# VHH binders against Protein DOG1-like 4 (DOGL4), part 50

Target 1, 232 residues: Protein DOG1-like 4 (DOGL4), of Arabidopsis thaliana (Mouse-ear cress) (q84jc2)
Amino acid sequence: MSKMRNLVEEKFLEFYESWVIQLELYLHQLLIAHNNNTMSETELRHLISKLTTHHKAYYTAKWAAIREDVLAFFGSVWLNPLENACSWLTGWKPSMVFRMVDRLRKSRVVLVEAQVKKLEELRVKTKFDEQKIEREMERYQVAMADRKMVELARLGCHVGGESVMVVEAAVRGLSMGLEKMVKAADCVRLKTLKGILDILTPPQCVEFLAAAATFQVQLRRWGNRRHYVTHS
Short names: E, the ipSAE of ESMFold2; O, the ipSAE of OpenDDE; V2, 0.75 times the mean of E and O plus 0.25 times the DockQ between their complexes.

## First folded at step 3 (VHH)

Design n59 (from n4 with W100Y L101P I102W G103I S104L Y106G P108H Q109S; framework vhh_6qgx_2)
Fold by ESMFold2-Fast, scan of step 3:
Structure n59 (fold): chain B 232 residues (1-232), chain A 123 residues (1-123)
Amino acid sequence: as target 1 above (232 residues)
Amino acid sequence: QVQLVESGGGLVQAGGSLRLSCAASGFTFSSYYMAWFRRAPGKEREFVAAISYSGGYTFYTDSVKGRFTISRDHAKNTVSLQMNSLRPEDTAVYYCAARYPWILTGSHSYDYWGQGTRVTVSA
């Protein structure tokens, strides 16, 4: 009858499903712009602005939700198993977007040498930022298994109001650390997207955003089909 | 048994209005996204509008935005599409569809479909 979902999960599930519907509608507009090549530069910039605003709206909603329950974003109920398996710190791995950028080098909208150089510099910086976050996650995982956690587990074996308060304080500290790490990863994502869009021309931005949205929507479709075949 | 029954279709002149209704039964209506799709003669089914299970989010294809309004009534288990400023290109069979979580605008994403109701807009 009822699903075992907390309030944060219920609200973000509806938000995320709604966000993906709007992304697919924007993808349709991007594909029309890309295929017909009839839009002016101002029209292309407006469409690109809609997509950037849409992505910013996602992070605004996500950061509000993780402030309440960051753990909801690890193994998210609004993502299918394939989407969850492809997740890196609650979202897409920043360096993966350079695979989509590589496709632009082989498209009808040719990248000039100066753009190629700037994109390579951004790719290197993005990988460096990823490695920094991965080291922070490793330290977080080590902290979960340290002496403090052993002490906390021991306290949990004994019932009592004082033990509950100590456990709740420790869990809150761990959640705040995880929230900070997730936000750091999201900042790398946003910086990477902004960096790419700043380097590309408006027609190239449309092609890039169409490729990114297609991949995101298609990953959801592939995972949903597998889920329905095995669970329907 | 799950059932979606559309009504309200008909012939209308360009610039006119129609209200389509869809009566849902046999499932937990309040847990489903509801959508309207249409199919013009010789074309594939296309997305028109959708509404989230709470009614807090609504979606429209660009060509109908500002002209069509989707709404739902949980007490009556109905979803409605108010169509204003109708154009000849809005001529199609309109279908009501229901989807549990994992929603996408593509028709293959929807669990349940109605039989459709015909809308003809004359010039």
Scores: ipSAE 0.254, ipTM 0.674, lowest interface PAE 3.8, mean pLDDT 84
Fold by OpenDDE, second read of step 4:
Structure n59 (fold): chain B 232 residues (1-232), chain A 123 residues (1-123)
Amino acid sequence: as target 1 above (232 residues)
Amino acid sequence: QVQLVESGGGLVQAGGSLRLSCAASGFTFSSYYMAWFRRAPGKEREFVAAISYSGGYTFYTDSVKGRFTISRDHAKNTVSLQMNSLRPEDTAVYYCAARYPWILTGSHSYDYWGQGTRVTVSA
């Protein structure tokens, strides 16, 4: 039995599929750049800019969609179960990227002491911000059985147009809190990404972005193979 | 010998201000995050504020945000906590702490602690 999707889910599914395809194309370019030492700094910066713009486009679309239905992102029908399992508040966990940086350091990327210190400061800040958001989420989750939810449960037992409207209004109210949390999480993601890119040199940025894109693409591929997910 | 020595505590009326200072010695100050914690009567020790190595990042618990300011002086090996708009609920023993590297919250332990300075805010 096919899952019924709402309009927000359908639209974002299409967007995300397209976005991922473009990401794969950029990944190819990143890999070429990574393996080609002949590219100029200007060319590298241009490529980095394309990727950052691409990521910004994702959040622009996401934030537009969550204004309509933030709950769609807690089901995320455009993601396979593996991708969903790895999600933190509807996206990648910000602190995860520092593990990627660490892996790069163990490879051929050489970071100077100043970069290492800055990255560590950023790491601590990122973790602090994550924890703050998690506390808010926990508070929200504990409050799920509050007056509003009790009212929803009560009203949900009745059939009628007026009751439906009241329930919908209540759900919207609840969704506002979730939207705030999601946006906060996204802000931490964006700040973390920006922070890392500001610390790294252009060649290092390319390598980092390649690693990040690879991880995202591979995670999707692995999940699709495992669960035979068909999105379109 | 590692030492963290707090000063600046005292009695102040609600709405008043205090500036706490912590003098650090016996370790490489510039390599440590510095933090302030507090313990109110009958309560557990709680995080108040922290500052990164360079001072580029500052962190605050929500209840003190906008009222407290943490700073550090590398030349003097000191960390300070400017406390404005003090409230009775800010009454506590305030502790200076140092950690390298660390996360601000959670089950982690700080490497060094001061003996604390008492802050009392009267209504």
Scores: ipSAE 0.026, ipTM 0.492, lowest interface PAE 4.6, mean pLDDT 88

Design n6 (framework vhh_7z1x_3)
Fold by ESMFold2-Fast, scan of step 3:
Formats: sequence, C-alpha cells, structure tokens
Structure n6 (fold): chain B 232 residues (1-232), chain A 122 residues (1-122)
Amino acid sequence: as target 1 above (232 residues)
Amino acid sequence: QVQLVETGGGLVQPGGSLRLSCTASGFTFSSYWMNWVRQAPGKGLEWLSGISKSGSYTSYADSVKGRFTISRDNAKNTLYLQMNSLQPDDTAVYFCARGLYFTSGSKPFDYWGQGTQVTVSS
C-alpha cells in the first residue's frame, strides 16, 4: 500500500545528515589550517576546493529533490525548528555571509583596500539580487492566494474528474513556480559564495569558510539541544 | 584500506532464488549509501538497486522491481540482495558499490567490490 509519507523527505534527510557530518570534518581541517599557518598555498587551495565541491554537491542534491517535491524544503524535516526559523527561501540569506566577511576586518590577516572595495560592490549587488527575489516571491504569494488558491478551494467543493484534473494542474503550476524561485535564490547564494572566494586570498578564504561552517554547525547544535534545558 | 567483498553467487535455474552478501571493512559502513550494480557479458554496467544509510529508503531499476530486495545490517557491516524469480537475462557479475550521495548527483560510486558471478541457466 502507498502511504502519504514523502520519499523525498526520507532520501534528503539521509543525505543531509551525511553532508553535515562531512562539513564538521572539513571544519576541523579549516580550523587546523587557520590556527597553525602550516599549509602551503597549493594545499590551502585544495582544501578550499573540497569545501566548494561539498557545497555544490548540496545544491545538486537539493535541485534534484525540489524537482520531485519543493514543499519538503519549506519546514524541512531534516532541519530542527531553530534552523527552519532562520531560513530565507529554503536556505541561508546571502547578505548574512558579509557579517562573516566583516570579522576578517578584525583578524590579524588584514584586507587590502582593493579587496574592501570589491567586497562592498559584491555586497550591494547581492542585496539588490535578494530584494529582486523577495519582490518576485511576494508577487507569487499574492497571485497564489488571490487566484490559484481561491480557485483550488472552490474546486475542492465539487465532485468529478474535471475538478480533479484542474486541481492537479493548479498544484503542478504552483510547485513549478516555487521551484523556479528556490533555484533563483540558490543561484544568488552560489554567486555570492564564489564572488567572496574570488576576492579573498587562500588564508582569508579558509578563515571565512571556517566562520561560515562554525555558524551552521553551532546553529544546528543549539537547536538540537534546546529541549535539554527544559529541566535545567 | 576500503574493502567490499561479495559472496553468494552461483548457478541457479530459471525461476530460482539467490541471496548475495557484501561485507564492508575499512570505513564507517553506516555512514554511506550502498548499491548493487551488474555487468552482463559484453554489456555495460547496469545499476540495480540502492539503499540509504539507515535502510529507510530503497530504490530499484525497472528491470528488477518486484523481484529483487536490497537490505543492510549496519551492526554486521553487511549489504544484501535477495534475488527472486531469476531469468536467464539476470546472468551477470554482480558488484557491491559505495555511494556518497544520491545516484543522480556527482560521481555516484567511489569504491567497488571485485564482483560475484550469477549464472541463470537450465
């Protein structure tokens, strides 16, 4: 018998748990490289490449999954409630990574003026791309509420094959629109990440990636351990 | 140091059954997706089935759906393939393969066993 439980959620939960474990292993390597200053430029570039490949693997898996069920990524079962509460269009908000870049300004490895200028230009462009997506999503939500959802609700009051077909077509339309929007947001994330890494030196890239991974791992730990303080 | 060793192959008559086993060593077996792949004489590799790290999700190629069942025992570091209603076209070398992620992603398998021969003939 078929159950209502979504197979996409089970597949992605297994993938994401493995992906996070590997991220923690890479974080350990990043922290060693950052603290000990022991790696050559070539070795640092290889480590940075492993992290960028790891993030690209996430988006490859995500885009395959959202093709099957984009709604699984809104209120995801593989994320705890804190992680879900901090999500912007199914992931991290691109402009937030510039807060991690700002911490590089306070480190021993100082950014040169040319880098500061390029990072500010990238920050402005990223914020513009975010706002464009937010406006598109707002238009989508309004259209969904005022047209498709009202039509879908009305059709649900009638029995017949025609009603079923129209409902299925409307659901497919909504899902395709949402998938397109999520992919657009993910493209901004990837472009922002690549842009930052292209501007930074390898040691600065290691520090940036370590800060980003630390935040992601800590957010997960804080959310997962919330219930343990209920009796403390 | 990663090793995958397949056992359980052999000669079986059409309509018969076989159970293949794959014993893993040199890595944390419970952290990886596992797969079965076969190669018939003079043909390319054909992916048959995959199982998630916990065993909660399985997937099958259309050619074996309803006939083959994949399972795993993480406590024993062992992967299984129960093959029922075997047909002459199932004659092939069967390989155990370690997966990093979903089959549709980047390079799907990084380590393979040596294979075990299955021959379906009267």
Scores: ipSAE 0.000, ipTM 0.161, lowest interface PAE 15.8, mean pLDDT 81

Design n60 (from n4 with R99S W100K L101Y G103W S104P T105L Y106G S107T P108S Q109A; framework vhh_6qgx_2; at its last look DockQ between E and O 0.01; V2 from the best seeds 0.00; counts 0 for: pae O 3.8 > 2, grease 25.5 > 24.2, SAP .776 > .668, placed apart)
Fold by OpenDDE, second read of step 4:
Structure n60 (fold): chain B 232 residues (1-232), chain A 123 residues (1-123)
Amino acid sequence: as target 1 above (232 residues)
Amino acid sequence: QVQLVESGGGLVQAGGSLRLSCAASGFTFSSYYMAWFRRAPGKEREFVAAISYSGGYTFYTDSVKGRFTISRDHAKNTVSLQMNSLRPEDTAVYYCAASKYIWPLGTSAYDYWGQGTRVTVSA
């Protein structure tokens, strides 16, 4: 049986498909910029700004969507199983990007000591923030099995009008909690990204963004090869 | 020889304030995160606060957030913990710790430890 998608899923699927296409276009530009040292700093900054704006657009759309149905993002139908498996609270794990930076350092990117120190501080902060969110998530998950929820579950077994309303209200409350956590995670993502870009030079930013975009695009491609995702 | 020496502990009434200080020596102070931990009677040692190399980032356990402030002085090689609005549950031996590569909440990440200073908050 084909999984019935709700309106939020359908809308975001459409958005995401378009967003990814645009990301690939930007990736192409980033790669050109990275491989061609003819671009001026102004041009590089412009390109970085375009990417930043693109990412902001994603989160704007996401936050609008999760306000309607945050649960849609815990079973993201627009992602393949590999992408979903690599997700942390409906997105990329913030601390992951530091490994990307490390790989860049081992390549052609030369960071000065001041940058290295700043990156390390940012890394630690990011991890600390991740842990806080994870603890909150754990608390939330454990609370799902509390007495109240068990009682609601029992009520839900009876198709009574009033009981159904109570259960739905409870689920909405839970969803609001999830929404807060997701937004918190997204904030850490955005802060981390901004932090990295603030530390790196424009050429370094371009290289980093290219690497990040490449990873995202390739992950999707790899996942699609293994598991065909139907969006019809 | 690496040394971390805590001071400033004592008896204080609930709602009062204390300022703990830790003097560091024997290592490159600016290359380490500094932290405060505490151990209450019958409890495990727990993370209280940490501060990054430059002091640009600070970390706090939730129970002390808004009440405690960690700071460091590079000129004096000291780290301090300003504790305001103290509560009986803050009663513990407070330890200064240093880590070159920190996982802020984990004790195993810290390379050096002080002997501790006792803080007692009376009701």
Scores: ipSAE 0.038, ipTM 0.489, lowest interface PAE 3.6, mean pLDDT 88
Fold by ESMFold2-Fast, scan of step 3:
Structure n60 (fold): chain B 232 residues (1-232), chain A 123 residues (1-123)
Amino acid sequence: as target 1 above (232 residues)
Amino acid sequence: QVQLVESGGGLVQAGGSLRLSCAASGFTFSSYYMAWFRRAPGKEREFVAAISYSGGYTFYTDSVKGRFTISRDHAKNTVSLQMNSLRPEDTAVYYCAASKYIWPLGTSAYDYWGQGTRVTVSA
């Protein structure tokens, strides 16, 4: 049986593939900037701004799409199986970016003590916000097994106008709950990204963004290569 | 049988314009990203421009941004590259490529390639 994509999935597939293509082009610019220390601080800030705008464009498009079909973002057709396996609430896990910062600290990025302290404070806050969302997800999952939901599932076993409408209203309520949770997770992602960029100098921002983009692009390449080899 | 046939190359003076075309056949054109790459004498292939399946998204390497415009025509199964304000460093063989997904920095990742059309920009 052919899997039919809905309009939201088809539009977001093209958007996401296009977004990653542009990310790769920005990654190339970041790598040139990192290897060639001739760029002025103004030029570096412009490049960082391009990446920041690019990430904001992703969330603008995502939030528009989840308003129409939040379930499309759970097991997304525009992500390969490896990307889906590495997903946390439809995206990257916020605390993961601190592992990238730690890798840069061990390479050639020199962080002053004040930056180290601010990054640790941000890491703790980010982990707290993550745990809060994880508790909300647990409550959501428990609510799915509640008496009312079981009763609505029973009604859905009988095809009838009134029963179908009541079940559809309940399902829409569940979807709205997931949309709120996904947006909350995305807000933590954006706050974490902004927080890190606010703490780092422009050259450090370039190194961080290059590391993050490299990981995202490489994860996609690894997953796509495996999938292509398996199904080609 | 999949074919990509480029045309429109030639000799032009610096500051001039050329329009390259690529005619596609043998696949569902509207389901593929289309891209232009170039290879200068003694160099590797480099990415120039790309366009998404609907034509809603376009991509350019920094050195051509603002000078080159990529477009596609689904009715004619063609992709075009309008090249304005040409420079001697734009001299290369230009290749049309098609893929279900695109890797701007990875030439080997493309499913289909044309044979190329030569562009020479005189000083």
Scores: ipSAE 0.387, ipTM 0.762, lowest interface PAE 3.3, mean pLDDT 85
Fold by ESMFold2, look of step 4:
Structure n60 (fold): chain B 232 residues (1-232), chain A 123 residues (1-123)
Amino acid sequence: as target 1 above (232 residues)
Amino acid sequence: QVQLVESGGGLVQAGGSLRLSCAASGFTFSSYYMAWFRRAPGKEREFVAAISYSGGYTFYTDSVKGRFTISRDHAKNTVSLQMNSLRPEDTAVYYCAASKYIWPLGTSAYDYWGQGTRVTVSA
């Protein structure tokens, strides 16, 4: 209500809404490939490549936008409240994708021993990278607090425009640090996704991507339906 | 009163072209995604194409990609569907729709619908 949309929020709103529409169209192709096995291996690989490219395009657009306003990605106006509730550092927690892998193992998908070993190694690496990011976030937050405390204490003796300059510098420093951390988290997300797709066979990749896209589309439908009902 | 009025339907030979138009009134056209759906005899309504409210993003179902082009004109409050290389399978009633959200896999609430315009493609 009291929150004003800026240019980054307006531009990314249309991009994200459109990106999800295209994801749903790709989901349709994934479901066809999964349900009737009519596609050749070449066709499956092309579809997997389209999904990979689509995900990379999201991060390309996001990284350009966070350069201008990283704070817009914390509590994003283009996400409904349900989608925002699932966010960790502006996206899905990287290791969460292994829940989809675990579900595939409990379902019809048969993984061979070599795949299971590689997936567990990737899971451990992903968890390690997550912890490393969390430690860096904590260190950064402490450093920013200490810097802010010193600057505010120093300015306690002043009333002029110098206080505005210090606040502007602190905000700029916070934004740069947050951008670095968000990009680091996004890189882990992309590396983990690519790692999973490299380990799985093309049919297994299609099933994995279909499950992930289904969850994201359903989460948006549920969240938007609640909002739509309130304002219809 | 919200209105979506389709026009441009008719009879066309296979391989031919047709341009559909949808005139919109009674709502803020520039704030809505616009879409075309179609219903073949005895079938459910299916998604054909959509365009974002700025016009910067377009979407197509697989069977029409490369043959159909959706566009919009904010000055005239119209959305158009250029249909080339028409096939008998494209025979349907084509509907214009407007919504804040587009759900191409079906089973969705669209805010506004037109009455439809009939397109018949003969062999």
Scores: ipSAE 0.398, ipTM 0.766, lowest interface PAE 2.8, mean pLDDT 82
ESMFold2 (binder alone), look of step 4: mean pLDDT 83; pTM 0.856
OpenDDE, look of step 4: ipSAE 0.036; ipTM 0.508

Design n61 (from n4 with R99T W100R L101P I102L G103W S104Y T105S Y106G P108L; framework vhh_6qgx_2)
Fold by ESMFold2-Fast, scan of step 3:
Structure n61 (fold): chain B 232 residues (1-232), chain A 123 residues (1-123)
Amino acid sequence: as target 1 above (232 residues)
Amino acid sequence: QVQLVESGGGLVQAGGSLRLSCAASGFTFSSYYMAWFRRAPGKEREFVAAISYSGGYTFYTDSVKGRFTISRDHAKNTVSLQMNSLRPEDTAVYYCAATRPLWYSGSLQYDYWGQGTRVTVSA
């Protein structure tokens, strides 16, 4: 918004914009593959590999950035307000991707019973892991209200002296706790994505990845359209 | 005020090379993503290549990857496209485009466009 960006925000903004540009290029390739019945399994697996590598690159960059400034990922400057409003612990809520999986079950692509069973088992496990993280966030919020933190808040922010250094140490401790929580959430996201791709056939993986990329790109466009509405 | 001026187009035989250049003026060049698009006769405009404002990230459509190289020079306010191993299907008018990364409708939406430079590749 009106805030000055720090170095972490500036570097990740360029990275994220670049990452989305490449995602749109991969989406175009996925849509061509989905409509083309002549592509070999090897060609499809290569395309799927490009997408999985692309998503892994996002988490590599994110984890490097949160090591420096985890708070940059809460209300991120590289995301529009709609994207930020849809965030669960700095990213997509893992269980929501199963809504896209449900779409595959209603398409012309037939999932065999063994796949349906494995996807349901993965959904249950993902929901369980999600709830564990939500309980960790509750504990974090309770810790914010403990006597020591309340005492530090009462002291306020003052120029110079030991009180400033004590507050800075406490804030660093809180940031480390938040970083661990964000990484835990991201691990559930990656585990869920890998799990789905391991269960699906290559043509089904292409359809799933196309649906996921389409949703991500459209969510960004919907939020940006609201932002770019002007009097003209 | 804002101008993007392309140059370097021409006629070349299949397998040949061309270097396109785009001179930018009227805006803070170092704060913009720069891209090349092309439009072949009877077709819609398509993305070819892009480069981030630092030059740290480059993007290519599949059909040109490994053959084309995009680069930028902040001192000269130019972006260049080195085109190698040209094919007849690369025949098109090539357009330079610029966009700011913050608050756009999608990753391929661009704020400023040049007039284009014509590239013809003979069989």
Scores: ipSAE 0.383, ipTM 0.720, lowest interface PAE 2.5, mean pLDDT 84
Fold by OpenDDE, second read of step 4:
Structure n61 (fold): chain B 232 residues (1-232), chain A 123 residues (1-123)
Amino acid sequence: as target 1 above (232 residues)
Amino acid sequence: QVQLVESGGGLVQAGGSLRLSCAASGFTFSSYYMAWFRRAPGKEREFVAAISYSGGYTFYTDSVKGRFTISRDHAKNTVSLQMNSLRPEDTAVYYCAATRPLWYSGSLQYDYWGQGTRVTVSA
């Protein structure tokens, strides 16, 4: 049985597929840049800018979509089960990127002491922000069995015309809280990404972005090999 | 010998202000995050505020956000907590603490603690 998708899911699925394709193209460019030491700083900065713009475009689209249906993102049909399993509040875990940076440090990326210190401060801040959001999420999850949800459940047992409207209104109310949390999480993601890119040199940024893009692309590939996902 | 010595506590009326100070010695001050905790009567110790190595990042529990300000002075090896708009619920013993965060340890463990300074906010 194929899952019935709503309009938001369909539209975002299409967007995301296109977005990922573009990401793969950028990844190719990043890898070339990383392996080609002849690129000028201006060229590198331009490439970094393209990637940052691309990521911003994702969140622009996401935030537009979540205004319509945030719940679509808690069962993201455009992601395979592996991708979904690795998601934290509808996206990547912000603190995860520091593992990537750490991995780069163990390779050929040399960070000066000042960079290391700044990264550590950013890491701690990121983790603190994540924990705040997680506490809010926990509070929300525990509060799900509150009066509103009980009423919703009761109404759901007697579905009529007017009852359906009431249920929908209640669901929208619940979704508002989720939307806030998702946006908060996205803000932490964006701030973390910006913070890292501000600390790293252009060549280091390229390498970091390449690693991040690689991880995302490979995660999708691995997941697709394990689970057949029908998107059309 | 590592020492954290708090000062500045006392009795204050609701709406008043206090400035706590913690003098650190015996360790490399700039290599540690500094934090303030508090323990109210009958309650567990809770996080209040923290400040990063350089002071570039500050952290606050929600209940004190906008009212409390943490700062540090590297020249004097001190960390301060400016507490404004104090409330009776802020009554507690306030503790200074120092930590070098391990970013993947899950929870922050603080290496050094002060003896605390009592803050009492009357209604």
Scores: ipSAE 0.021, ipTM 0.410, lowest interface PAE 5.3, mean pLDDT 87

Design n62 (from n4 with R99K W100S L101W I102F G103Y S104L T105G Y106T S107P P108S Q109H; framework vhh_6qgx_2)
Fold by OpenDDE, second read of step 4:
Structure n62 (fold): chain B 232 residues (1-232), chain A 123 residues (1-123)
Amino acid sequence: as target 1 above (232 residues)
Amino acid sequence: QVQLVESGGGLVQAGGSLRLSCAASGFTFSSYYMAWFRRAPGKEREFVAAISYSGGYTFYTDSVKGRFTISRDHAKNTVSLQMNSLRPEDTAVYYCAAKSWFYLGTPSHYDYWGQGTRVTVSA
């Protein structure tokens, strides 16, 4: 039985499918750039810019969508179960990318001491910000059993136009809180990404972005194979 | 010998300001995060603020955000806490600490501690 999707889910699903396809194309370019040492710094910077723009486009679309229905992103029908299981507040966990950076250090990429120090500072900042958000989320989750939710549960058992309106209002109130948290999380993601890219050289950025894109694409592929998920 | 020596504590009226200072010696100052903790009477020691190696990042507990400012001086090996708009609930012994790992709010992750300086905020 196919899951019924709302308009936000349908539209974002379509967007995301296209977005992922484009990401795969960029991944291919990143890999070529990484393996081909003949590209100029200008060319590398251009490629990095394309990727950053692509990511910005995702969040632009996401934030537009969450204004309409943030709850759609807590189900994320456009993701397979594996992708969803790996999600932190509707996206990748910011601190996770430092594992990718660590892998760079173990590869042919040489980071100077100044870069390492800056990355560590960024790591600590990122972790601190994540924890703040997590505490807020915990507080929110505990507070869900408050008067508003009790009223929602009570009214949800009744049929009537007025009751429906009250329920909708209550849900909207809850959604606003969630939206704030999601946006906060996204801000940490974007700041972390920017921070890393600001610390790394263009060739290092390309390698990092390639690793990140690879992880995302492979996670999707693995999840699809395991769960036989068809989105369209 | 590693030493952290706090100064600047005292009695202040609500709404007032204090500037705490911590002088560090006996270790490579630039290789450590510096932090301020506080312990109110009958309460556990809690995180107040921290500053990264270079000073590029600062961290604050929510209750002091916008009121307190942490800074460090590499030339003098000092860390400071500017406390503005003080409240009675800010009354505590304030401790300077060095070296923070990923969990800035956890006292166990700090290697060195000062003896503390008392801050009393009267109503």
Scores: ipSAE 0.021, ipTM 0.406, lowest interface PAE 5.5, mean pLDDT 87
Fold by ESMFold2-Fast, scan of step 3:
Structure n62 (fold): chain B 232 residues (1-232), chain A 123 residues (1-123)
Amino acid sequence: as target 1 above (232 residues)
Amino acid sequence: QVQLVESGGGLVQAGGSLRLSCAASGFTFSSYYMAWFRRAPGKEREFVAAISYSGGYTFYTDSVKGRFTISRDHAKNTVSLQMNSLRPEDTAVYYCAAKSWFYLGTPSHYDYWGQGTRVTVSA
């Protein structure tokens, strides 16, 4: 178990760093497309498809990893302190992406009334789904604290090998609950992303994805720059 | 002491091929991303290709994708760039670089650099 946990962290560290590097390459393509009036609808759809496939690849890898060790995703070693401070249940907070949508209001490509209405409906639903998960996490934390206190009390009274086995069983139970919650949060993230892309035109999708990727890459750079400034 | 030594550069006609090699020493090679950058005459240094710690992930700039292949040999502590279907616009000095983490297109953030090897592609 412990051995599997270490391997999960090492494998996902390399995966995540590589995934972000590829995201930066796609961001360059998105920025070129955003400023290029000659790109066809087919070319724009192909680029959007590359980004959606890239995000799906992230969740495929993440869900495989959390099945083995979900705790690796809380305070992750592949994230800097700023990225960890900004995380909500092991990733971006779903409602936050609507800040990227707000950039479209200043775009040369104006949102039509029907799109504005659908985006507002999606924002409300996303916040509702987000709050539901927050309530589930709160219940989990309360239950975890109660179980942890009982477990710590028992462990303090038992100094034999049996106490180790009891702790291992409790940790496995906690991990399964966290895995379910993380997957629920990720489903809201994917539904929100798909919902936005389904509402927007291809040029608007390119602008939205560029804004989202820019924020993710820049947040990582800001956090890593702080480390260099303090340790240089 | 850390060293990156490039080799394999030269003169080739358009449509030809070259294989660049970079020999690394003085650091834990298997813990580093390895990358190739190039600087064309009168231009800034640009990203070409990179390979992850294990070699499981590779990255290419759009203009070389499908034509160039990056690989690494852990036993020899080398990274290689196989360049096929070369074009005049590929003419540049090619640099090997190493970093435990990095952002593409940000040369100043790389820990170690080689001296470069010159590639000239004639029309």
Scores: ipSAE 0.257, ipTM 0.681, lowest interface PAE 4.3, mean pLDDT 84

